# VH-VL binders against Large ribosomal subunit protein uL10m (mRpL10): the designs that were tried, part 188

Target 1, 224 residues: Large ribosomal subunit protein uL10m (mRpL10), of Drosophila melanogaster (Fruit fly) (q9vpl3)
Amino acid sequence: RGKINIQRPKAPHYERARVVAVTQPKYPELPKAKSCFKTRAERTQQQQENPYNEIIAREVRNWLDHSRLVAFFHLSSITADDIFRVRVQLHKQNLHLKSYGSKIIEQAVKNTRYEAIVPLFHSNHCIVFSPDPEKTAALLRIVRRVPQMVLLGGIVEETMLSRNQLVAYAQMPGLHAVQAQLVQTLSQAPGHLIQQLQAHQNSFVQVLDVHAKNQMNEETPKST
Below, E stands for the ipSAE of ESMFold2; O stands for the ipSAE of OpenDDE; V2 stands for 0.75 times the mean of E and O plus 0.25 times the DockQ between their complexes.

## First folded at step 12 (VH-VL)

Design gg18 (from gg1 with heavy chain L101I; framework fv_anetumab; at its last look DockQ between E and O 0.33; V2 from the best seeds 0.00; counts 0 for: pae E 3.2 > 2)
Fold by ESMFold2, look of step 12:
Structure gg18 (fold): chain C 224 residues (1-224), chain A 119 residues (1-119), chain B 111 residues (1-111)
Amino acid sequence: as target 1 above (224 residues)
Amino acid sequence: QVELVQSGAEVKKPGESLKISCKGSGYSFTDYWIGWVRQAPGKGLEWMGIIYPGDSDTRYSPSFQGQVTISADKSISTAYLQWSSLKASDTAMYYCARSFIYWGEFDYWGQGTLVTVSS
Amino acid sequence: DIALTQPASVSGSPGQSITISCTGTSSDIGGYNYVSWYQQHPGKAPKLMIYDVSNRPSGVSNRFSGSKSGNTASLTISGLQAEDEADYYCSSYTSYSDPYVFGGGTKLTVL
């Protein structure tokens, strides 16, 4: 008689989940009066805190540290076969689909600037990592055919972007085109070029942030 | 500019082998699928199969599995459709077409290769 | 084995709006399935006109629109012009399942 109700409430719909995550710390757990199996819930919680979680948290930190593109999705019900097919298509574009427990994400981003992402993982989710930020457009082209994956936002070049900011970023010329334009403009010593490219990368992301904020404010939730 | 250029028309006899080509240019050839579409004279379009040249991942329509071979040579940005033994019923126009994902639309098409198989 | 059903022909006068249907099953058109539409003039390769049910590629006139309801997708051409006379094919695909199927094609005649 193995099935017991230890599930916690899932996050609300994508739009509501993002707003709540920004303004509220986390969804409360179910009231204890509704739980008939406190002993099992306590054992599950204790098992989630074992050293295995710490090992996986380092994996997540390594992905975050080595990925110039990270995208967060709410994941609706999908079969294992279907999500595997999506993973294969993403992998062909150097896009790596992963999923981790919320406690592991909490541990992975502890003492980092990314602690604000923890509420995104209260519900069923997935994350896409890539070393190639120019693959943002490719990611969105694939995901638009996967309604079970709802984009929540992402990180590009260590800057957190909202959904609309990430979409706007994907429509801009790639970093290669920006870097080529910068080299043509800043014909100078190699050390100066490296410093100026790094500075202009930060400025480019900042300009997209302003543009994406304007686009996000104009976006209307679809009625159907 | 994205372009798919196919090999020229072929006139063959039943039982002969044939390999036709589709060369992609103006894009990253290994990052897109190449599909093959058959159109018999006066008939509609039939999807035959598709290949990802980057890793040679190849998928066939059930109607054409075992009937043709789809391959690619990424070093020269070229996909191939080949028969080991042609039949008169293989007389058709053959198009190659590009797709970003194999369950997506074909956004660019080759000009077609007419294959005529007659006694 | 699964074919998408299109009318064999449709006709309209210049300036009219016409609709070409593409009907399948819930496995072909319904659910998460996406539809594209291709135009083919005689002797020419097909051209993508609509993808993902209703999206137009760059360079395709907004006189072409697509929609889906239940197991039927529709291509609508408003303001018919002589150059719209061609064969039109629908195709279905899904985000995570078996590959393409084409409809039988519809010959559009501009009277």
Scores: ipSAE 0.396, ipTM 0.700, lowest interface PAE 3.1, mean pLDDT 77
Fold by OpenDDE, look of step 12:
Structure gg18 (fold): chain C 224 residues (1-224), chain A 119 residues (1-119), chain B 111 residues (1-111)
Amino acid sequence: as target 1 above (224 residues)
Amino acid sequence: QVELVQSGAEVKKPGESLKISCKGSGYSFTDYWIGWVRQAPGKGLEWMGIIYPGDSDTRYSPSFQGQVTISADKSISTAYLQWSSLKASDTAMYYCARSFIYWGEFDYWGQGTLVTVSS
Amino acid sequence: DIALTQPASVSGSPGQSITISCTGTSSDIGGYNYVSWYQQHPGKAPKLMIYDVSNRPSGVSNRFSGSKSGNTASLTISGLQAEDEADYYCSSYTSYSDPYVFGGGTKLTVL
């Protein structure tokens, strides 16, 4: 009696195989979740001058105008789920990740001071907004473990920065820390200046005293 | 300086409840994740779970889900690990550790809390 | 249980260079550059030595270096010193539900 190989069941009889093939619930292939970003980019390319685009463009402008930190990223082969996960992490740091179509961005920044950013939006991109420029370091720390997000550049305090400049900015001690250090240094400066000024005065007085003493000694007539 | 200070060693009996603590200092407690890592005697490190004190977002390892509760009190910069009913198998060193990112490296560690569960 | 594989022990003489390997799968070490290394002295808490495969935190000696090839990450300690005697653990990201998988640890003995 041949050991029924339970690991490799014999192919069912042709008729049974047909019935099984027909009765197998064709689960609709879950639409390959087109990365929400690809679908959105494609949707944004097909969207005619829709009143809706104007509304979104206004939103983008509003974000740009109220953000002190704006970072631009290229997205490379990232899933919607991955983006969401990153979004959650960013949100905890008051960083807002948004994705817009290139046409919407163009419309949003047309005839504005932000028009120079348009060339950055040729592919799948996202933007991170923050009202706090001090969050730049936090942003970079988060996205360093997101290889699918490639930093292109950003805007900090109304200044456009390259990728390298943004990285350098993040490494700088906070403005407040620098200001505090400056204030401390300046507060110590008067003491040192006063000491130096006093040292010179004291030295001058000493020289004068020595001179006076020498003159007095010369005026003492040798009483022969 | 960044420091995580854990509560002292605990000796308990099976069936007892326990709550141990980890207090953070020298940084913004609400801006970092606090993870808990178990190390049984003579064994390796096991991630148990993690919490973000800023919003109390808590996540558990599948192996520890339902076995422990992780919480935090941001007002006193303290994270907690608790058991409702201890088992002998819970005997281990427990570490809290800081991470900036949910899936990030643990850059600072507490000194550990030894929990001994014996009849 | 997804476990990273480390040698149980390695040994070296002072001044030598030693390497500790950590082997995973394409779903962890092979899939991500999120490998960390921790040093643990007896009775002490772990200390982060390497993150993101090859980055050193501030205060960590340049004698410690990390690399990755395929599904295997490596920690190299150059100029071995007595103080390096410790247990070393590798860690890797695996999944969102289980972001911290540790190796079994390697005991380094300095002869």
Scores: ipSAE 0.838, ipTM 0.928, lowest interface PAE 0.6, mean pLDDT 87
ESMFold2 (binder alone), look of step 12: mean pLDDT 89; pTM 0.928

Design gg19 (from gg1 with heavy chain L101M; framework fv_anetumab; at its last look DockQ between E and O 0.30; V2 from the best seeds 0.00; counts 0 for: pae E 2.4 > 2)
Fold by ESMFold2, look of step 12:
Structure gg19 (fold): chain C 224 residues (1-224), chain A 119 residues (1-119), chain B 111 residues (1-111)
Amino acid sequence: as target 1 above (224 residues)
Amino acid sequence: QVELVQSGAEVKKPGESLKISCKGSGYSFTDYWIGWVRQAPGKGLEWMGIIYPGDSDTRYSPSFQGQVTISADKSISTAYLQWSSLKASDTAMYYCARSFMYWGEFDYWGQGTLVTVSS
Amino acid sequence: DIALTQPASVSGSPGQSITISCTGTSSDIGGYNYVSWYQQHPGKAPKLMIYDVSNRPSGVSNRFSGSKSGNTASLTISGLQAEDEADYYCSSYTSYSDPYVFGGGTKLTVL
């Protein structure tokens, strides 16, 4: 059976390529490389973008897989120093503040029940992850004075919750077993959750617009 | 249930060192900030600084930075306020108080420690 | 050097309502900063009466209420009673990176 070409190229293929390389006197690198093959720079750029995006998307999937609490926020204008101070306070409670591009989120939730959340990330946002769903109350207490972070909803024990459901979950007293049981009774289909989040997001946009106009009026009392 | 108990009154001379204490009980000591507030005789309240005993993250008012040292020993649920060299102007009542966030309200207060500095 | 300004004293008769003001810069009370109010009787530690501008902790009478307008926060005590006679302090966190501050205090006299 002389199937010497099954999975491996012949050794003469390397020798042929070596011969061609030695006898290429008319090799105009720029025109030929662009017409026949991608340039080194284009290959490097493509390779960088693909591996970098996949690494970040894998990080997001890892956070989602290992976080029993995930909270989604709309993020308005805030100074770098202020958001850093908030991140430090959150971290003391094992709450991890992250932000990712919408394309990374799309890639991370691909082929999961969470794909419907992608529209929430087309505007400024941040996400808080935690392995401890008991920290929901701590999260809400910390952000109550951070109006730049507006709660949109979240995921508790792999179940999507609306803003109101997440707030109700945080107010429930008692043991982890009670909290787990309440998540099951408060849960709803992802489609229903997304519809409620979109309604709250529209309400948030209206409130934020009014707040921005009030801030402008207070800063310039007699401008109109 | 939540309680902050401070050390007793102190009478000192200028130049002496002093360390006063605040012991917290009835809650998770390492999950809350402990702040120190001064009240000179007949005067108002002044925030001095605050510490997170869980990791010793410490913040000082600009008026008191370099003037005092705030510390904590989480193994005995105790925060401290310390002077290396007292001045007569340090005569005041000193309160410790608890806050969940360093930008938050003080929901529980100790009974106060009166420090008198005179010759 | 940052401070909150309160009137030195206010007075009212039993059953009346009074309001104590607390005025600061936009970074202290306007914008995103919030105010708390503390009551202090002579010889006692302060007690938290109002947080986040208008919220009451458990155990605080609903006669105490708080509000904010522009750079001025207000504590309103309705149905004044003799035990309301005390010093009242407002406080705020000036920014996430700046220190917490107290107002100068207001002495409330009843009758």
Scores: ipSAE 0.471, ipTM 0.739, lowest interface PAE 2.4, mean pLDDT 78
Fold by OpenDDE, look of step 12:
Structure gg19 (fold): chain C 224 residues (1-224), chain A 119 residues (1-119), chain B 111 residues (1-111)
Amino acid sequence: as target 1 above (224 residues)
Amino acid sequence: QVELVQSGAEVKKPGESLKISCKGSGYSFTDYWIGWVRQAPGKGLEWMGIIYPGDSDTRYSPSFQGQVTISADKSISTAYLQWSSLKASDTAMYYCARSFMYWGEFDYWGQGTLVTVSS
Amino acid sequence: DIALTQPASVSGSPGQSITISCTGTSSDIGGYNYVSWYQQHPGKAPKLMIYDVSNRPSGVSNRFSGSKSGNTASLTISGLQAEDEADYYCSSYTSYSDPYVFGGGTKLTVL
């Protein structure tokens, strides 16, 4: 009695194989979860001059106009779950992660002061917006741990910064801290100036007193 | 300096309720996550859950979901872990710890709160 | 339950280098570079020693180093000292719904 090899079942009879092939539930290939970003980029490339694109372009303009911090990132292969995770964390810091197609960005910034950013959008990209430029350090802290997000540059306080400049900016003490330091320094300056002025005056008075004393000693006639 | 200070040791009976606290200082309390970690006597570390005090976003480990409640009061920079009904198996050291990111490391830890539940 | 596997104990002599392994899966250690190591002395709270596989927090000795290969992370302690005797725990990110998993811990004894 031949040992039924359960590991390599004999190919079913042709007719049975046909029935099995037809009755096998064609599970729809789970759409390869195209990263929401790839699908969106592809959708945006195929979308003809659709009234919808104009609306999105206006949205982009609105974000640009109301943001004091804008950071541009290249996105490498990243899962939807990972993007969502990062988005949630960014949002906690009042950082808004958005993704737009290159054509939409071009349309949005056409004939605006932001037109220079168009060359940054040649591949999969995302943009982080924030009304608070002080969140730059937090942004960089988060995205450093996301290798799929590569910082390209940004806009801070209406100034376009390179990647390196943005990193440098994040390392600077906050404007308020610097201002506070400046105010402290300035507040101490009058005291020092007064001290220096007084020191010179006191020195001058001392010299005059010595001179006066010397003159008085010379006028005392040697009573022979 | 960043510091997490937890409430003192607790001795309770089974069935009693308990709320322990973790107070953060030396940093912006609303900008960091606070996680809770359990350590039974002679056992390893177990993550229980985490809260973001800035908006009270709270996440639980599946093992602790429904067993405990994590909360925070941002006005006093304090996070809480509470039980409605303690069990003997809840006897453990409980640590709060700070994390900048939801998936990040715990960089600062409280001193721990020993909870003893005995009949 | 997703658990990271650590040896129960390791030992070494002063001045030696020891390595503690932490083995996970492709969904945790193998999938992400979010591995942390914690040192815990008896009766004390854990202390972060390594984060993101190989980064040291400020104040942590350069004797501690971390690495990862495949699904296994490693903590290496060089120049072993008596003060290094402690329990060591690895941790990793796993998923959005269950972001933290700890290893079982390793007791390091300095002989």
Scores: ipSAE 0.837, ipTM 0.928, lowest interface PAE 0.6, mean pLDDT 87
ESMFold2 (binder alone), look of step 12: mean pLDDT 94; pTM 0.949

Design gg2 (from gg1 with heavy chain R98T; framework fv_anetumab; at its last look DockQ between E and O 0.35; V2 from the best seeds 0.00; counts 0 for: pae E 3.8 > 2, unsure alone 73.9 < 75)
Fold by ESMFold2, look of step 12:
Parts: structure tokens; sequence; C-alpha cells
Structure gg2 (fold): chain C 224 residues (1-224), chain A 119 residues (1-119), chain B 111 residues (1-111)
């Protein structure tokens, strides 16, 4: 019924297991005679009061809050065995494949900057979460062999990216690699040069942030 | 650069045990599968099995299930292929190779380890 | 059961184009199945030449190309050179296949 497994990302900073017990609610039962003749308003109200939906929505919010990489896919017809094999391969790279109903996604992202993602979930879909944004290249390599999964876009470091922006991000050297190059240069430079390079390093980080944000500004979150 | 360095050639007698090694460098050892491929003298390539060192997930070809053991020690970036009791038919060249996906191509290969089993 | 059939040998003259075939069933090569090709010189480890039917790794000459049609994959070598003399193996895999399977191999002779 309502069990949703929360698997930890490889990074040790997040704890999700405490929520698991709360994700297993019992639905209220209705009187038999009343349930046969429910009005449209009563059906809508009961769905809004269902504690299962809010528990799952909180799980989605927890994934979004704790994932530095989120990728959205359209999902074509695929057997349960085949999607399970894909899930296992993704999990080995600390990539977590999930699927949620559109109403739960709407509830999860309400009053957040991510409300724009809701239309992506009116068709058959799946989401990949990860704490490791450097795993974007690994994700794209895996799904290249899964034609049933079509990348729509994603979120990296809380910034919404289009498909093309996410692909471009995957090709960039990691932030750690850029910082490692600067450390190597600083180890060779005198104190005067170190002071100037530290100022330049701050501009590197700013340029990378502006590049990601400019890519986001050039594309809508719903581009197809 | 990605490099796989295998242990040296072995000459053994039937019934003896053997463990050969494949040391990986220049990549994240725990994020790639390592497979073993057999090539009998003058024959083609034959897949034996594969391991994911990150969690020790191990898969064998049906032809080799129960005949060999594949293992890895991620602390020294080394994969192993071992026999508890060698047969003369085990005489072959043995390659290790990397694959990013279990169901993918082998992109980097070790130099091979020649195993000769004779009395 | 996957069974990949390759010709035992092929030959060609320098400068010619040659094609090596790899034939299976619809479950081996057809549909969503992917094919890779390996080159092996005598005494050397195999080298990946083509993956995912037609993709070339970095450092592989553009004289090598791959394709498939129906249940047959093909490796084509244009502008044949003496150093192309080697054994060539195909392999078929899917996103969902458990074991790797190699074809029987093809010896290419440059005349």
Amino acid sequence: as target 1 above (224 residues)
Amino acid sequence: QVELVQSGAEVKKPGESLKISCKGSGYSFTDYWIGWVRQAPGKGLEWMGIIYPGDSDTRYSPSFQGQVTISADKSISTAYLQWSSLKASDTAMYYCATSFLYWGEFDYWGQGTLVTVSS
Amino acid sequence: DIALTQPASVSGSPGQSITISCTGTSSDIGGYNYVSWYQQHPGKAPKLMIYDVSNRPSGVSNRFSGSKSGNTASLTISGLQAEDEADYYCSSYTSYSDPYVFGGGTKLTVL
C-alpha cells in the first residue's frame, strides 16, 4: 500500500530512516451506505485529508532538500523487471530512481521555487535523486542505454536546469577539480601571487554560478 | 590513464589451487565492474564473470558458475580470479577488463595472465 | 540462448573496404540490443573499437564504422591497412542482459 522506502544517498550527511514508520498510515473507513453515494466535493475533501498523501509528499520534500542532483524523465512503457535492473545500476552510483503521483508532487512543491516542475508529472515519469552532483555524467551514461527514459531537465545545487543545461553541466570539470588546479598553482606561487589568486578564485566561483543561472534564465523549466 | 595490471604467468599441476590478480589504477575502482575473460590457446574469447568492487555484487557465466571464484579487495584496488582445484582444461590466457555498466562493453583490458596446467 | 555467428576469416587488399558480419537472432541483435566490436592482434589484449552499434571510442580511427540491420551487425574497415590484420570479435548486450556474449571471432588478413 503506502510504504515508500527511503534509501540513503552514499554521502553520510542525511538521515531518512526515521520517517519510514510514519509513511505507513491506515485510511479512514467510510460507512457503506455513504460510500455508495459520495458527492464530488466529499471525494475531493477525503483525498485532501488522506494522511498517506502528506506523508509521501514530505518524503518528496526530504529528497529534494537533501539531493544536490535531481533529474526528471519521461518514462515510456517498460517491464517491471527491466526498470528494476536500471534502478540497481543507478543505485550503485548513488542515484536513486523514484516515481510519484502528480498530485503528491504538487503537494510537495507547493510554495516553493520548484512549482514549475508540476506539469512534467502529468504524463508517465520518473525522478532520479542524488546527493552527488558530480554523478550527473554517470547518470547520463547509464540512461543512454535506456531509451524508455527521456531526460526532461533537472535541479543541480538548488538551481533548475533545462535538459541542455544539465547535459552541459555534466561535461564541466567538477568544482573540486577546479579548486584542485587553484591549490596546485597557489602551492607554487609567492605570497603576493597567492593574495591575487584568492581574489581570482572567488570570481571563478561567481562565474560558474552566473553561468548556471544564465543557462536557467535562457530556458523555461518546462521546455520539451 | 586507466590501467589494469595483472599478475604474472603461472605454471601449475592439476589439482593445485591458484589465485591471479588484476590491479586497477587511474579511475575510481569501486565505481566500475571488473570482468574476467578466458581465451584458450588458439580459441576465441569467453566471458567468465564480473564483479562490482563497491559492494561485491558478483555474476558468473553459467559455464563457470561454481568452477571459479571472483573477488575483489577495494582497499588495494585489486580483483581476483581463483580456482580451488585446477584442471588441464584451465590452460588459457585470462584477461581482466573494466565495464562501466554490467550490461555494457569492456573498455579497458589488462595485459593478460597465461595459466598453464600440466603434469 | 545467445549465439553470435561471424565468418571464420575475411581478406582484402590495402585500400579496400571490408565488412565483417555478426549475425544472431532477434533476441541477440534485434530490437534494443547493442553491439560492440573488439580488435585483437596476436599476443595482445583485445581493444574496444565500436560500442553501442556505431559509436567509436576516442583514439579509434574513423576508418572503422559499425552498423546493424535486422539481426546482423557489421563492422566496416575502409582504406584497409596492413596493421588492420587481426582477429575481430563482436559482442551483443542489452540494457537488461545478464551475461556478456562474444561471437566466435573473424581473422582479417590483409593481402
Scores: ipSAE 0.328, ipTM 0.675, lowest interface PAE 3.8, mean pLDDT 77
Fold by OpenDDE, look of step 12:
Structure gg2 (fold): chain C 224 residues (1-224), chain A 119 residues (1-119), chain B 111 residues (1-111)
Amino acid sequence: as target 1 above (224 residues)
Amino acid sequence: QVELVQSGAEVKKPGESLKISCKGSGYSFTDYWIGWVRQAPGKGLEWMGIIYPGDSDTRYSPSFQGQVTISADKSISTAYLQWSSLKASDTAMYYCATSFLYWGEFDYWGQGTLVTVSS
Amino acid sequence: DIALTQPASVSGSPGQSITISCTGTSSDIGGYNYVSWYQQHPGKAPKLMIYDVSNRPSGVSNRFSGSKSGNTASLTISGLQAEDEADYYCSSYTSYSDPYVFGGGTKLTVL
């Protein structure tokens, strides 16, 4: 009696194989969640003048108008998992990662002060929005570890900055830190000034006293 | 300077509950993850879990899921690790550590809390 | 259990260079550049020595360097000193659900 190879079961009889093949529940392949980014090329082609595009364009405009920090990134072969990790971390820092089609961006910024950003959106891209410009350093720290996200530039406090300018901005001490230092410096200044003024006054008084003493010594008649 | 100060050594019996603490200072407590790492005597490092104090997002290693509870009180910049019922196998040094990223390195460590569980 | 493999022990003489290896899989060390190295002296907490495969935190000696090839990360300590005697642990990102895995540790002895 041939050892039933349980590891390689003999192929079922042709008829049975047919029945099994037909009766196997074709589980719809869960649409491989097309990474939101791979479908971008497909989404850009199908973006007929759809009322939906106008709505999204308005959303983009709204983000731009209410953000004090906006950063533009090129995405290079990033996986959905990588995007998700980055998104979560960004969100923890009140940084909002969004992706829009180039046509939508163009529509959104047309005839606005943001029109200059359109050339940045020629490839796969994402945008990070934040209401807090102080989060620029945190943003750069996060994305530095994601080589697939290439910083292109950004907008900080309504000023368009190059990549290098954004990096420089992030390295600056926070406004509050600078303000605190300024306040400390200013608070110390009066004390020093007072000390200096007092020192001069004291020296002047000392000189006067010495002068007075010398005059008194000269007026003592040598009683011969 | 960033500092993590952990609670003192604990000696407990099996079945007892325990809560140890890790207090952070010198940084924004709500902007960094705090992880817990176990080290049994003479053994290696084991990641237990991590919490983001800013929103209390807590994640556990599969090996420690349901075995411990991690929490944080952002008002006093303190993270906690607790057991409902200790086992002898819980005898170990426990470290808290900070990480900027969920998947990032632990850049600052507490001094550790030795927990001894003996009958 | 996903474990990174380290040699149990490595030894070297003062002034020498030693390398500690950390071997994982394509789903951890081979898949990501998120390898860290920690130094632990007896009775002390671990200290971060290397992050992101090759980056040194502030205050860490330039004698410590990290590299990666395939599924193996390496910590190199140049100019070995007595103070370098410690346990060294590698770590890597693995997955979102289990983001931290440690190696078994390597005891470095300075002869």
Scores: ipSAE 0.811, ipTM 0.909, lowest interface PAE 0.7, mean pLDDT 87
ESMFold2 (binder alone), look of step 12: mean pLDDT 87; pTM 0.909

